# VHH binders against Protein FAN (NSMAF), part 13

Target 1, 98 residues: Protein FAN (NSMAF), of Homo sapiens (Human) (q92636r189to286)
Amino acid sequence: NISEKLHMECKAEMVTPLVTNPGHVCITDTNLYFQPLNGYPKPVVQITLQDVRRIYKRRHGLMPLGLEVFCTEDDLCSDIYLKFYEPQDRDDLYFYIA
Short names: E, the ipSAE of ESMFold2; O, the ipSAE of OpenDDE; V2, 0.75 times the mean of E and O plus 0.25 times the DockQ between their complexes.

## First folded at step 14 (VHH)

Design v1 (from u1 with S56Y; framework vhh_7z1x_3; at its last look DockQ between E and O 0.60; V2 from the best seeds 0.00; counts 0 for: pae E 4.0 > 2)
Fold by ESMFold2, look of step 14:
Structure v1 (fold): chain B 98 residues (1-98), chain A 123 residues (1-123)
Amino acid sequence: as target 1 above (98 residues)
Amino acid sequence: QVQLVETGGGLVQPGGSLRLSCTASGFTFSSYWMNWVRQAPGKGLEWLSDIYPSGYYTFYADSVKGRFTISRDNAKNTLYLQMNSLQPDDTAVYFCAREVYTSGDTETEFDYWGQGTQVTVSS
């Protein structure tokens, strides 16, 4: 059965304090997915868009490549932090969430 | 009333190490991303590193990755830059900077800077 409509996908990195994980980001009408390059064929991270509380665009120096997504009020860290290779991919994903 | 004061600069030999501090006052330090930026003689500004308000995330320019470590102690309102394996190319004035969102919550800028601390790497 039909369940989700794909809006976009792109390459990105998921950032953590210990490692940076390159992979694919996919956004549908209901979910955000991140699949590491070594993850086949199952997504590793799934965020329901309805649960998103806050989303921020971040710059690192001169390049506007970061996107920070919160599903809780956790002050320690975001639920996912994505670093994009292309600024337009970050901005497009932000558009579908915000 | 926001103040940022860098200390810890000086003369160091190639291969040496130096630790910079940036003491913050006049604002809630733990609520802000903080940045290190440098300016070599006769050059423009070069962004080096930033750190999340809680300290959880850090990011580095490729030119310093693996040699420099940003950290913060929110109880002391102090930002740090540990610089290892220093080379003559690292000679510059080093600034800490506070980052804020601008209008519309879609862009950020550095709204306050310290006066800088000189680091000189030479034999």
Scores: ipSAE 0.245, ipTM 0.619, lowest interface PAE 4.0, mean pLDDT 84
Fold by OpenDDE, look of step 14:
Structure v1 (fold): chain B 98 residues (1-98), chain A 123 residues (1-123)
Amino acid sequence: as target 1 above (98 residues)
Amino acid sequence: QVQLVETGGGLVQPGGSLRLSCTASGFTFSSYWMNWVRQAPGKGLEWLSDIYPSGYYTFYADSVKGRFTISRDNAKNTLYLQMNSLQPDDTAVYFCAREVYTSGDTETEFDYWGQGTQVTVSS
């Protein structure tokens, strides 16, 4: 959406049970986007920020690189699991979602 | 009270295998991320693997990918670490740790640890 205000972009990985895909994260004032480099599972994953119910900073290993976003109350699986390469990127994204 | 008890450690030759177990009690095991962490002599803690409450996600450190497999049996309140192709540098005390979500701006943390089990890989 060209009318959206861009907050930040960064490199990250989207984690799924079977594969982790590198890509780019983009967050605007209204949506969170993930664009996998390989176009899988789809060219762009979109989450409306208003649908976010919970967000957790998560350690990946011993590093503060993980982020779980939940749009439902289901604790079995997050709606999107992102792993960042830079802790600051993770924290910045958290800031814009939380 | 929360309790984690690791078992299964021992002495093995290089190339050997071990399966560690971590038995949990005092909490709803199936609700928590669980982790394996080790500490080699004279070294700091090294994260090895973690597993989602339902087992849906698993993650591994590069150092153990392809060799170690984390799993859990929530009905038995037990976490496992299958270790194959063990090497001398895998020698360490292995701990299971419970990971908890925190409120606010604080990220997840390990709040409970087992006593650890010694794994020694030597010819």
Scores: ipSAE 0.447, ipTM 0.749, lowest interface PAE 1.1, mean pLDDT 92
ESMFold2 (binder alone), look of step 14: mean pLDDT 86; pTM 0.862

Design v2 (from u5 with G53P; framework vhh_7z1x_3; at its last look DockQ between E and O 0.88; V2 from the best seeds 0.00; counts 0 for: pae E 5.2 > 2)
Fold by ESMFold2, look of step 14:
Structure v2 (fold): chain B 98 residues (1-98), chain A 123 residues (1-123)
Amino acid sequence: as target 1 above (98 residues)
Amino acid sequence: QVQLVETGGGLVQPGGSLRLSCTASGFTFSSYWMNWVRQAPGKGLEWLSDIYPTGYYTYYADSVKGRFTISRDNAKNTLYLQMNSLQPDDTAVYFCAREVYTSGDTETEFDYWGQGTQVTVSS
């Protein structure tokens, strides 16, 4: 977006079945972006915030570091599952989505 | 009437393997994240691994990554933990636990636990 306002950026990992993918997450007034360092599964993963239906703070190794974002009401698979290195980053991102 | 029952524990030599099972009843097993947690003698709880309702996602604590494998068979309402390369420090009571989402700003919680199965690793 030409006129998106950036709210925050941080490092995080995207959790997948086989590996976690380190990358950079940012959130604007309209979108959540995740850019994996290795480009997998694609150069940028984008979620439109207005499409978000559910979000959950989740334990990651009993630590308050996980965040699941769903763009569906009933799907069992999240659209993105992020693991943060710092609890404050997870909580700040949650604030901008919720 | 939710019930979780762990089996498969026992005495094993260092370097050995065991497969733990957790049989679920009284709820729709395939709708829940499931977890393995252990408690060594005189220690607190240590989370080990979790698995998504369909089995699609798994995650492991660093202490067991590469040695332990979580899996589930939703047709049999059973959760598994394959434990390889066991060492004396793996001696503990092993629990399975059901995880539920909570509302609002709170974390997920483990609302039901099995009674545990003892694993003892010694020569």
Scores: ipSAE 0.132, ipTM 0.511, lowest interface PAE 5.2, mean pLDDT 86
Fold by OpenDDE, look of step 14:
Structure v2 (fold): chain B 98 residues (1-98), chain A 123 residues (1-123)
Amino acid sequence: as target 1 above (98 residues)
Amino acid sequence: QVQLVETGGGLVQPGGSLRLSCTASGFTFSSYWMNWVRQAPGKGLEWLSDIYPTGYYTYYADSVKGRFTISRDNAKNTLYLQMNSLQPDDTAVYFCAREVYTSGDTETEFDYWGQGTQVTVSS
């Protein structure tokens, strides 16, 4: 949506039970987007920020690179799990979602 | 009181296998991320693997991918680590650790650890 204001974009990976997919993260004032390089599971994963209920900074290994976003209050599984390459990218994204 | 107890360590030859267990008590095991971490002699802690509360997600350090498998049995309050193709540099004390979500903008953290179990890989 061209009317959205872009806050940031960066490289990241979307973590799934089966595979971790590298891609590109974009966050605007209204949505979080992840575009996997391989188009799997879909060309673009979109989360409306208004639907976000919880967000957690997770360590990956021993590094502060993970981010879990929950759009439901009761689920144990996140709607999207992102792993960043740079801790600052993770923190910046957290800032715009939280 | 929260308690984690690792078992299954021992001496094994290179190429061998071990299965570690971590028995949890004092908390709702099925609600927590669980982790395996090890510490080799003279080295710092190394994260190995974690598993989602339901077991739906599992992740591994590159150093153990393809060789180690984390699993859990929530009915038994037990975490497992199947270790195959063990090498001498896998020698370490292996710990299970409970991971918790923190409030605010802080990182998830390990708040409870087991006593560890020694794994020695040597010919």
Scores: ipSAE 0.090, ipTM 0.532, lowest interface PAE 2.1, mean pLDDT 90
ESMFold2 (binder alone), look of step 14: mean pLDDT 86; pTM 0.867

Design v3 (from u5 with G53P F110W; framework vhh_7z1x_3; at its last look DockQ between E and O 0.55; V2 from the best seeds 0.00; counts 0 for: pae E 4.5 > 2)
Fold by OpenDDE, look of step 14:
Structure v3 (fold): chain B 98 residues (1-98), chain A 123 residues (1-123)
Amino acid sequence: as target 1 above (98 residues)
Amino acid sequence: QVQLVETGGGLVQPGGSLRLSCTASGFTFSSYWMNWVRQAPGKGLEWLSDIYPTGYYTYYADSVKGRFTISRDNAKNTLYLQMNSLQPDDTAVYFCAREVYTSGDTETEWDYWGQGTQVTVSS
């Protein structure tokens, strides 16, 4: 139980089939966190980076703002789909996950 | 050969509805993200909506949220766009576009488009 090293934090939205929730993304050396502002679907969404199998940069509209994180090899749906407000935030997060 | 063919466009009055279809062939339709985009006269390309291969996720531009609905029938290799509450500024050529991952699987792009279908909203 040692302290995680923070890499970056930024604003983003988590995209789900039903709703898109604004929140904050935080990535450390071990985990990816998303904290929705409204606490839905849960106060904090956590993905262990070791579980990540693939990650894709996606276009959102005409902008490079999307990021899909997959923790399984065969799924066509991501475990988390994030939409960023700044392309640089998306790319930076990709860098720390990839 | 990859082919996308849009149909369903036409002339409608404001407040009317249209349902566009995009029939895909030449590739495994069910494996791809699909998109609807449009281009109005004198304007640039505008992204409208995309949909996951399974249809599980959908996303919309703010300009069409609540009015347009994207869906797909993978058994029919068909993408749909239900357009309700159409307004004059929805007048445009509407395209379906296939989204693919670029080499290296680090980014996505639209690599194939249909010929487009004209949608005109006018009283």
Scores: ipSAE 0.023, ipTM 0.455, lowest interface PAE 3.3, mean pLDDT 89
Fold by ESMFold2, look of step 14:
Structure v3 (fold): chain B 98 residues (1-98), chain A 123 residues (1-123)
Amino acid sequence: as target 1 above (98 residues)
Amino acid sequence: QVQLVETGGGLVQPGGSLRLSCTASGFTFSSYWMNWVRQAPGKGLEWLSDIYPTGYYTYYADSVKGRFTISRDNAKNTLYLQMNSLQPDDTAVYFCAREVYTSGDTETEWDYWGQGTQVTVSS
């Protein structure tokens, strides 16, 4: 059933090697979802918020648009790296995760 | 003690190339985003490029995209900037900078910088 509640949604890009993949991000009370427009690496990328261990705001090209989410304490690579089109969308998503 | 040392600057002709190096010591180099930044005479700082700890992500300012290439060799603790098609307005002191995550809801910061290396494009 549809038991989780949507908090927000916006457009964003998932940052991958040498390219970014535009898509739709939404966050609920339990999950972060990213739906890439081109279906790569998969139709929906899902992060369970309970599993998040580290989250950082990061400048992307000196703009306050980047957000890295880690589900591990020690791994060097984030589980997802999002670049937002609007700083407020990045900051709002950070608020719902932190 | 954390140290960053830029080398490889010098005088080049317009259209020429240079490769800058930044040698890191006193920290685990492979754990940090690294940046190249420049300052032309009488101007503010201009960010040029950054690179992820493993080298997986790279990004460029529009002014240098296609001409400059950032890279790193984590086995040698060295960051590089290959600069091609240099023009007189590329004349500046070039710095490498370490980037760190901060606590709270603030952005990442550049906490250590090199001394800079002079690049002069003339004649």
Scores: ipSAE 0.160, ipTM 0.529, lowest interface PAE 4.5, mean pLDDT 86
ESMFold2 (binder alone), look of step 14: mean pLDDT 84; pTM 0.837

Design v4 (from u5 with G53P E99Y; framework vhh_7z1x_3; at its last look DockQ between E and O 0.45; V2 from the best seeds 0.00; counts 0 for: pae E 6.9 > 2)
Fold by ESMFold2, look of step 14:
Structure v4 (fold): chain B 98 residues (1-98), chain A 123 residues (1-123)
Amino acid sequence: as target 1 above (98 residues)
Amino acid sequence: QVQLVETGGGLVQPGGSLRLSCTASGFTFSSYWMNWVRQAPGKGLEWLSDIYPTGYYTYYADSVKGRFTISRDNAKNTLYLQMNSLQPDDTAVYFCARYVYTSGDTETEFDYWGQGTQVTVSS
């Protein structure tokens, strides 16, 4: 059974310490998913929206393309850091999480 | 108390090289993106480069790509900028800066800056 509703999807990159991994983001009424094209670190990265504690828009270089999502109140490193190709996609995804 | 101190500026001839250092204290340096920014006489701030907490990712403004190299030594809490092929329009005060995460839907901003170090490129 399908139990959640898709809100949007887009292309993005997941920023990690070693690489940036291109892939697909989708967000539903309950979850954020990222599917890296190369399967690293795993075939699907999932964040439950109700676990999100902090979210920040950030510039990546000079472009308003970055979004960091934390499921913790006090960690300095985000649970996922996404770089979007289009500012509107970043802002739309922020809207569904905030 | 967060502190950033830039050193290594000076006078160089066109085509010359210079290496800037930024020594950090009062925070966990290895957990932050760090940046170089400059301000030429009579102009606003120009972002030049940033570097990931571990040093793995680096990004550059088009104006300096290929000529400048950002690096960091997390064991020494020090950020570096190697500047090669300097030209007169690189004359500026150079600052290192830390990104800050702010509450709400605001963009990130730099919350701590060094005092800056003057670089002058002229014959």
Scores: ipSAE 0.014, ipTM 0.323, lowest interface PAE 6.9, mean pLDDT 83
Fold by OpenDDE, look of step 14:
Formats: C-alpha cells, structure tokens, sequence
Structure v4 (fold): chain B 98 residues (1-98), chain A 123 residues (1-123)
C-alpha cells in the first residue's frame, strides 16, 4: 500500500521448520512485510500489526537476533519467526511492532 | 521445583551416534521452548538447537545442522537430541535448558539447566 508510512527496512531471515529463508523485512505504520529472496513460501509475507497479540525478543543461539510474533493469544507457535543479522535491527523492529 | 535431568551421554568413536534425553519436572513442559547447549573444555557455552513447545518448529546452529536432531515428547516431559556423525570437537558437557517467556520487552533467556551429561568423542 503506497499510502503506508515506511518505518524501516532491513535484511533478515524467516525461520520455518523446514528451511530458513533470507529476505528483507519492511515495517510500516500498518503492516509487517517479509520478502524472501527466493519467493518461498510466497513472494511477500504480510502481517497486519493490529493482529499482533504478543511479541518476544529471542536469542538466536546466544545472540539477541530473534523476534517471535504472535497473532493469536493461545498459540504456542509464532506466526512469524525472524532472525536478524544485526541486534539493532531486531530491537528497532520490536519497537515499531510493540 | 523445576528440574531438568540429562542422560544418554558417554564415550563414542568418531562417526558414532548418541541420543541424549532430558527429563523435565516441576513445570508445564509442553508450554516452553526447550534448548540444547553444550560446553567444551576451556570453551564458552554454545547453543545447539531449540524446539517450539509443540515441537513443530526446530532450529539448529550451523555447527550441528544435518547431524543433530532435536525432538520432544510432551507426554513424557522429555527432550531429545539425536546426535549423528559425532566428531572429536563435539566433546563437551551437554545441557538442556528452557527459555523464559515472562515479558516481550525482555530478551528471552535460559532460566533452568540440568546438571549436564558428558559426551566424549574419541578414537
């Protein structure tokens, strides 16, 4: 949506049970987007920020690079798990989602 | 009284396999992310793998990808680590640890650990 206000973009990986896909994260005032480089599982993963119920900062390994986003209250599995390359990117994204 | 007890360690030759178990008690095991970490002699803690509460999602350190497999049986309150193609540099004390989900604005950390189980890979 061209009317959305862009907050930030950065490189990241989307973690799934089968594969981790590198791509780009884009967050606006209304949506979180992840665009995998290989177009899998789809060209763009979109999460409406209003649907976010909880978000957790997670370590990836021992580094503060993980972010877990939940769009349901009771689900034990996140809707998207992002691994960042820079801790600051993770924290910045958290700031705009939380 | 949260308790984690690792078992299954031992001495194996290079190329061998081991399966570690971690039995949890004192908390709702099925609600927590669980992890395997290790510490080799003279080295710091190394994260190896974690698994979602339901077991649906797993993730691995590059150092063990393709060789180690994490799994869990929530009915048995048990975490597993299948280790294949073991090498000497896999020698370490292996621990299971749970994540803490107390607040979203706080970095997720490990709060409870087992006593560890020794894994020695040597010819």
Amino acid sequence: as target 1 above (98 residues)
Amino acid sequence: QVQLVETGGGLVQPGGSLRLSCTASGFTFSSYWMNWVRQAPGKGLEWLSDIYPTGYYTYYADSVKGRFTISRDNAKNTLYLQMNSLQPDDTAVYFCARYVYTSGDTETEFDYWGQGTQVTVSS
Scores: ipSAE 0.028, ipTM 0.443, lowest interface PAE 2.8, mean pLDDT 88
ESMFold2 (binder alone), look of step 14: mean pLDDT 81; pTM 0.808

Design v5 (from u5 with G53P S103T; framework vhh_7z1x_3; at its last look DockQ between E and O 0.88; V2 from the best seeds 0.00; counts 0 for: pae E 5.4 > 2)
Fold by OpenDDE, look of step 14:
Structure v5 (fold): chain B 98 residues (1-98), chain A 123 residues (1-123)
Amino acid sequence: as target 1 above (98 residues)
Amino acid sequence: QVQLVETGGGLVQPGGSLRLSCTASGFTFSSYWMNWVRQAPGKGLEWLSDIYPTGYYTYYADSVKGRFTISRDNAKNTLYLQMNSLQPDDTAVYFCAREVYTTGDTETEFDYWGQGTQVTVSS
């Protein structure tokens, strides 16, 4: 939405059970967007920030590059798992979601 | 008390295979991310693979992709690492480690480790 205030954009990967898809992350004051380069699983993945219940900084390997976002309290599986290329991008995104 | 015990290590020739096991006790195994990490002689720790509590997600270091497979049997409280096409540079002590979410803005961390099992790949 044009009315949304953009906070940051960066490159990242969305981690799924079958594949990790490179794409672009965009976070506004209201939504988290991920746009996979290959359009899979869909052209844009959107999470309303108000629906976020938990967010965790996860190690990917030994690097601080992961971010899991949960929109439910009870689920063990995150709604979106992002892997960043730069630790700072991960931390910045965390800042805007948390 | 939390306990992780690795087994299955040994001596194998290049190109061979091994299957490591990590038996967990003292906690709800099925609730935790589990990891395999190794340490080669004179080198630091190298993360190899992790697996989601349900087993849905598995991830691998580039160094072992296509050769190693992580799995788990939550009913048996056991983590596995199937290692195929082993090479000499896979020689290391292999550890299983429990990963936990931390409070605040800190990273997930490995809070418990097994004693490790030695894997030696040599002709």
Scores: ipSAE 0.344, ipTM 0.717, lowest interface PAE 1.1, mean pLDDT 91
Fold by ESMFold2, look of step 14:
Structure v5 (fold): chain B 98 residues (1-98), chain A 123 residues (1-123)
Amino acid sequence: as target 1 above (98 residues)
Amino acid sequence: QVQLVETGGGLVQPGGSLRLSCTASGFTFSSYWMNWVRQAPGKGLEWLSDIYPTGYYTYYADSVKGRFTISRDNAKNTLYLQMNSLQPDDTAVYFCAREVYTTGDTETEFDYWGQGTQVTVSS
């Protein structure tokens, strides 16, 4: 919104149980947003950056395309798991979070 | 000592099915992402599937989506790959691999691999 500054946006997929959902990711100075093309699990998924406790890069198909974001210290399930089409986009988003 | 042992490979006709197992020992199996990867003769590694520590998330390469199903039984420390509708180009050595997180600006990595099990799809 008016109080947020956009840093970056790109295409990505959100990984959920049994499916991945393509959509658009953007990151601002305060939030990470994902808008799935099909509206699942909801029209916009939002993570407040100040709530982020852990992030991990991970390989997806042996390619450096995955990013998991946790808002908890010890849960095994990430709050959002993104798969990118381009390694550079994953690395750029990681930079703005960590 | 960390050990992964694949079993269940063999000869199967096109259109057939096969179930692979990967038995883990020497670590807390339920704390790790696990992966299946294959290598066809004379080819590079092809990642196939992964599964979350508790089984909550699974993901598949497009080449096997809809035909292969990854699962795990954490009480038995065993990872599975159910392979249906097998085709000759599924012929490969199939490996399971343990994935670990790294901190900082490095990738996750596969730190332990099984020795592999041969799957051959032929008439």
Scores: ipSAE 0.099, ipTM 0.459, lowest interface PAE 5.4, mean pLDDT 85
ESMFold2 (binder alone), look of step 14: mean pLDDT 87; pTM 0.871

Design v6 (from u5, 17 letters changed; framework vhh_surovatamig_d1; at its last look DockQ between E and O 0.45; V2 from the best seeds 0.00; counts 0 for: pae E 8.8 > 2, grease 24.8 > 24.2)
Fold by ESMFold2, look of step 14:
Structure v6 (fold): chain B 98 residues (1-98), chain A 123 residues (1-123)
Amino acid sequence: as target 1 above (98 residues)
Amino acid sequence: EVQLVESGGGLVQPGGSLRLSCAASGFTFSSYWMEWVRQAPGKGLEWVATIYPTGYYTYYVDSVKGRFTISRDNAKKSLYLQMNSLRAEDTAVYYCAREVYTSGDTETEFDYRGQGTLVTVSS
């Protein structure tokens, strides 16, 4: 949208209970998007930043590569869990959400 | 009061198996990522395995993949580590830990308050 400013994009994996799905993350001033790699049938995952209630940096194998985003205060399962390939990308995305 | 009590360690020959248990109390066990970590004699703490709150996802350090299996029983508030094909290098005190958040920072930390359980792999 003409009112939506892109802040960053990077490669990441979306972790789900069934599979890890590689794709692209982008974050704007209003939304977080995850797009599965081209050729996959999965829809774009969209999180409205105003709805975010909890966000956690996670260690994945003791490496600072994970980010969990919750749009609820008490749900046990995150709305999205991202595993990054680079620690800086995780930290940058966290900065734009927090 | 949070308590983590490890058990199941012992002396075993190379190639043998052991099953470690961790009994948890004083917190909502099913809400936490849980881990096994170990400390070999004269060395620092090494991460071994992590398990998601529901038990669906597991992660392992490369040196134990295919030999160790982490699992949990949320109804019994218990964490397990099945250790097969044990090697001398696996000799260590094993601790279970829960992931906690640092005050004023969202980065997670480990809480391993138990005494651990000693695994000795020796011929």
Scores: ipSAE 0.011, ipTM 0.325, lowest interface PAE 8.8, mean pLDDT 80
Fold by OpenDDE, look of step 14:
Structure v6 (fold): chain B 98 residues (1-98), chain A 123 residues (1-123)
Amino acid sequence: as target 1 above (98 residues)
Amino acid sequence: EVQLVESGGGLVQPGGSLRLSCAASGFTFSSYWMEWVRQAPGKGLEWVATIYPTGYYTYYVDSVKGRFTISRDNAKKSLYLQMNSLRAEDTAVYYCAREVYTSGDTETEFDYRGQGTLVTVSS
């Protein structure tokens, strides 16, 4: 969307029950995007920031690299789980979502 | 009182298999992320695997992917770690741990850990 203002882009992995897929994260003033390199589960995963209800910083391998995003309050399953390569990227993304 | 009690450790040969169990009590087990961590002799604590409250999501440290499987039975308040194709470098004390959030913007950590169970992989 050309009307969106880009906040940041970075490399990350999307963690799913079956596989972890490397890709790129892009966050704008409106949406969170994840583009897996292999196009799975889809070419672009999109989360509208207004739908975000809960965000958790999670450690991954004892490192501050995980981010779990929920778009519902009652679900135990997150809408997206991202693992970053750099702790700063994780924290920056958290900042723009929270 | 929160309790986590590991079991199932022992001596196995390389290539062997072992299944660890963790019995949880004193809290709503089904509401918590759970994890296995391990400490090899002379090394620091290493994260091994984490499992979602429902068991839907699991993820692992790279070195155990394809060999280890974390699972849980919420009805039995039990956490498991199936370890296949064991290697010498898997030798460690394995701990069951409860992962918690202190706040929405705070890094998750474990607040309780069991006494551990020793896994020795040696020929």
Scores: ipSAE 0.024, ipTM 0.372, lowest interface PAE 3.5, mean pLDDT 88
ESMFold2 (binder alone), look of step 14: mean pLDDT 80; pTM 0.799

## First folded at step 15 (VHH; framework vhh_7z1x_3)

Design w1 (from v1 with T102D G104S D105G T106Y; at its last look DockQ between E and O 0.77; V2 from the best seeds 0.00; counts 0 for: pae E 8.6 > 2, grease 28.9 > 24.2, SAP .686 > .668)
Fold by OpenDDE, look of step 15:
Structure w1 (fold): chain B 98 residues (1-98), chain A 123 residues (1-123)
Amino acid sequence: as target 1 above (98 residues)
Amino acid sequence: QVQLVETGGGLVQPGGSLRLSCTASGFTFSSYWMNWVRQAPGKGLEWLSDIYPSGYYTFYADSVKGRFTISRDNAKNTLYLQMNSLQPDDTAVYFCAREVYDSSGYETEFDYWGQGTQVTVSS
C-alpha cells in the first residue's frame, strides 16, 4: 500500500512451533508485514497495528533479539514471534509498535 | 521462596541419553518461561533451550537442535530436558532458570537458578 508511511525494514525470522522462516519485516504507520523468503505459510503476513494488544521484548538465548506480538488475548495462533539478527532492529521495531 | 532443583545428571557414554528434571516451587510455575543453560569446565554460560508457559513454543540453540528436547508438566511443576546422542563436549553443569521481565518491564532476565546437575559424557 503506497499510501502507507514506511517506518523501517529489516531482516528477521518468524518463529512458529513447527518452523522458523527467514524473511523481511516492514512496519508502516498502520501495519506490520512479514514476508518470508520461501513464501510459507503465506507470501505476506500482515498485522494491523490497531489489532496489537501486547508486544514484549524477549531474549533469544542470551541475546536481546526476540519480539512477541499479541493480537488476541486467547489465541496463540494469532500471535507472531520474531527473531532479529541485530538488537537495534528489534528495539526499533518495538518502538514503532508499542 | 522460589526454588529450582535439577536432577537426572550423571555419567554416560558417547551416544547415550539422559533426562534431566527441574522441580519448581514457591511460584506459579505455569506462568513463566523456563530455560536450560549449561556451563562446561573453563567456559562461560551457554543457553540451550527455553519453553513457553503453556509449552506451545520451544526454542533451541543450534548446538543441541535435533538432539535435545525441552518439555514441561505444569501440573507437576517440573521442567524436563531429554538429551539424546550425547557427545563429550556436552559435559557440563546443567541449570534450569526462570525467565522474568526486569524492573523496566521491557526486557527479560533470569532471576532464579537451580543448583545445577552434573552431566559427564565420556567413554
Scores: ipSAE 0.331, ipTM 0.710, lowest interface PAE 1.5, mean pLDDT 91
Fold by ESMFold2, look of step 15:
Structure w1 (fold): chain B 98 residues (1-98), chain A 123 residues (1-123)
Amino acid sequence: as target 1 above (98 residues)
Amino acid sequence: QVQLVETGGGLVQPGGSLRLSCTASGFTFSSYWMNWVRQAPGKGLEWLSDIYPSGYYTFYADSVKGRFTISRDNAKNTLYLQMNSLQPDDTAVYFCAREVYDSSGYETEFDYWGQGTQVTVSS
């Protein structure tokens, strides 16, 4: 396909064992994209929604701000862990994936 | 029966260090996010830190980042909190707590808590 439909975009942080990386997340009808501001680990992190196997809402500091996405049944860590600034953004993104 | 037991609290001078332990029993410890939370005298609960089941992810409240380190030893069913550069404001009862998904599967909650261990920072 020549184009894909954008459903939403918001600010978030991608969490890694070493650091959290602020950036922009967007979701289309086929993909989840995260663009870290500093380009780490790469300029665009892409997850194909059809590959998603598990997704979990997480509380962070007693606030409902976290979202874990797994593309396999057996990985020890998530394929992406996002921390949102606003609970509604986390919940909206969850809706488009689930 | 799920049980969490905190130890390692005590009286320490400002600038000192303590390591807290939380020993778990009655459940598969390595399957759960674990948390540290404290309550200062006359105050509400303050979340401090959590750690992923394998230990891969850790998170900290801004008030303790850089001073406190959460860790776990899944072979010994034990959660740790290393506390450095302690100040009088750190005086509190410190609890460990187990995190689970609620019945809907969409949100998490703390379903079991330890009894707490007292940390007192004073000259």
Scores: ipSAE 0.011, ipTM 0.402, lowest interface PAE 8.6, mean pLDDT 83
ESMFold2 (binder alone), look of step 15: mean pLDDT 90; pTM 0.909

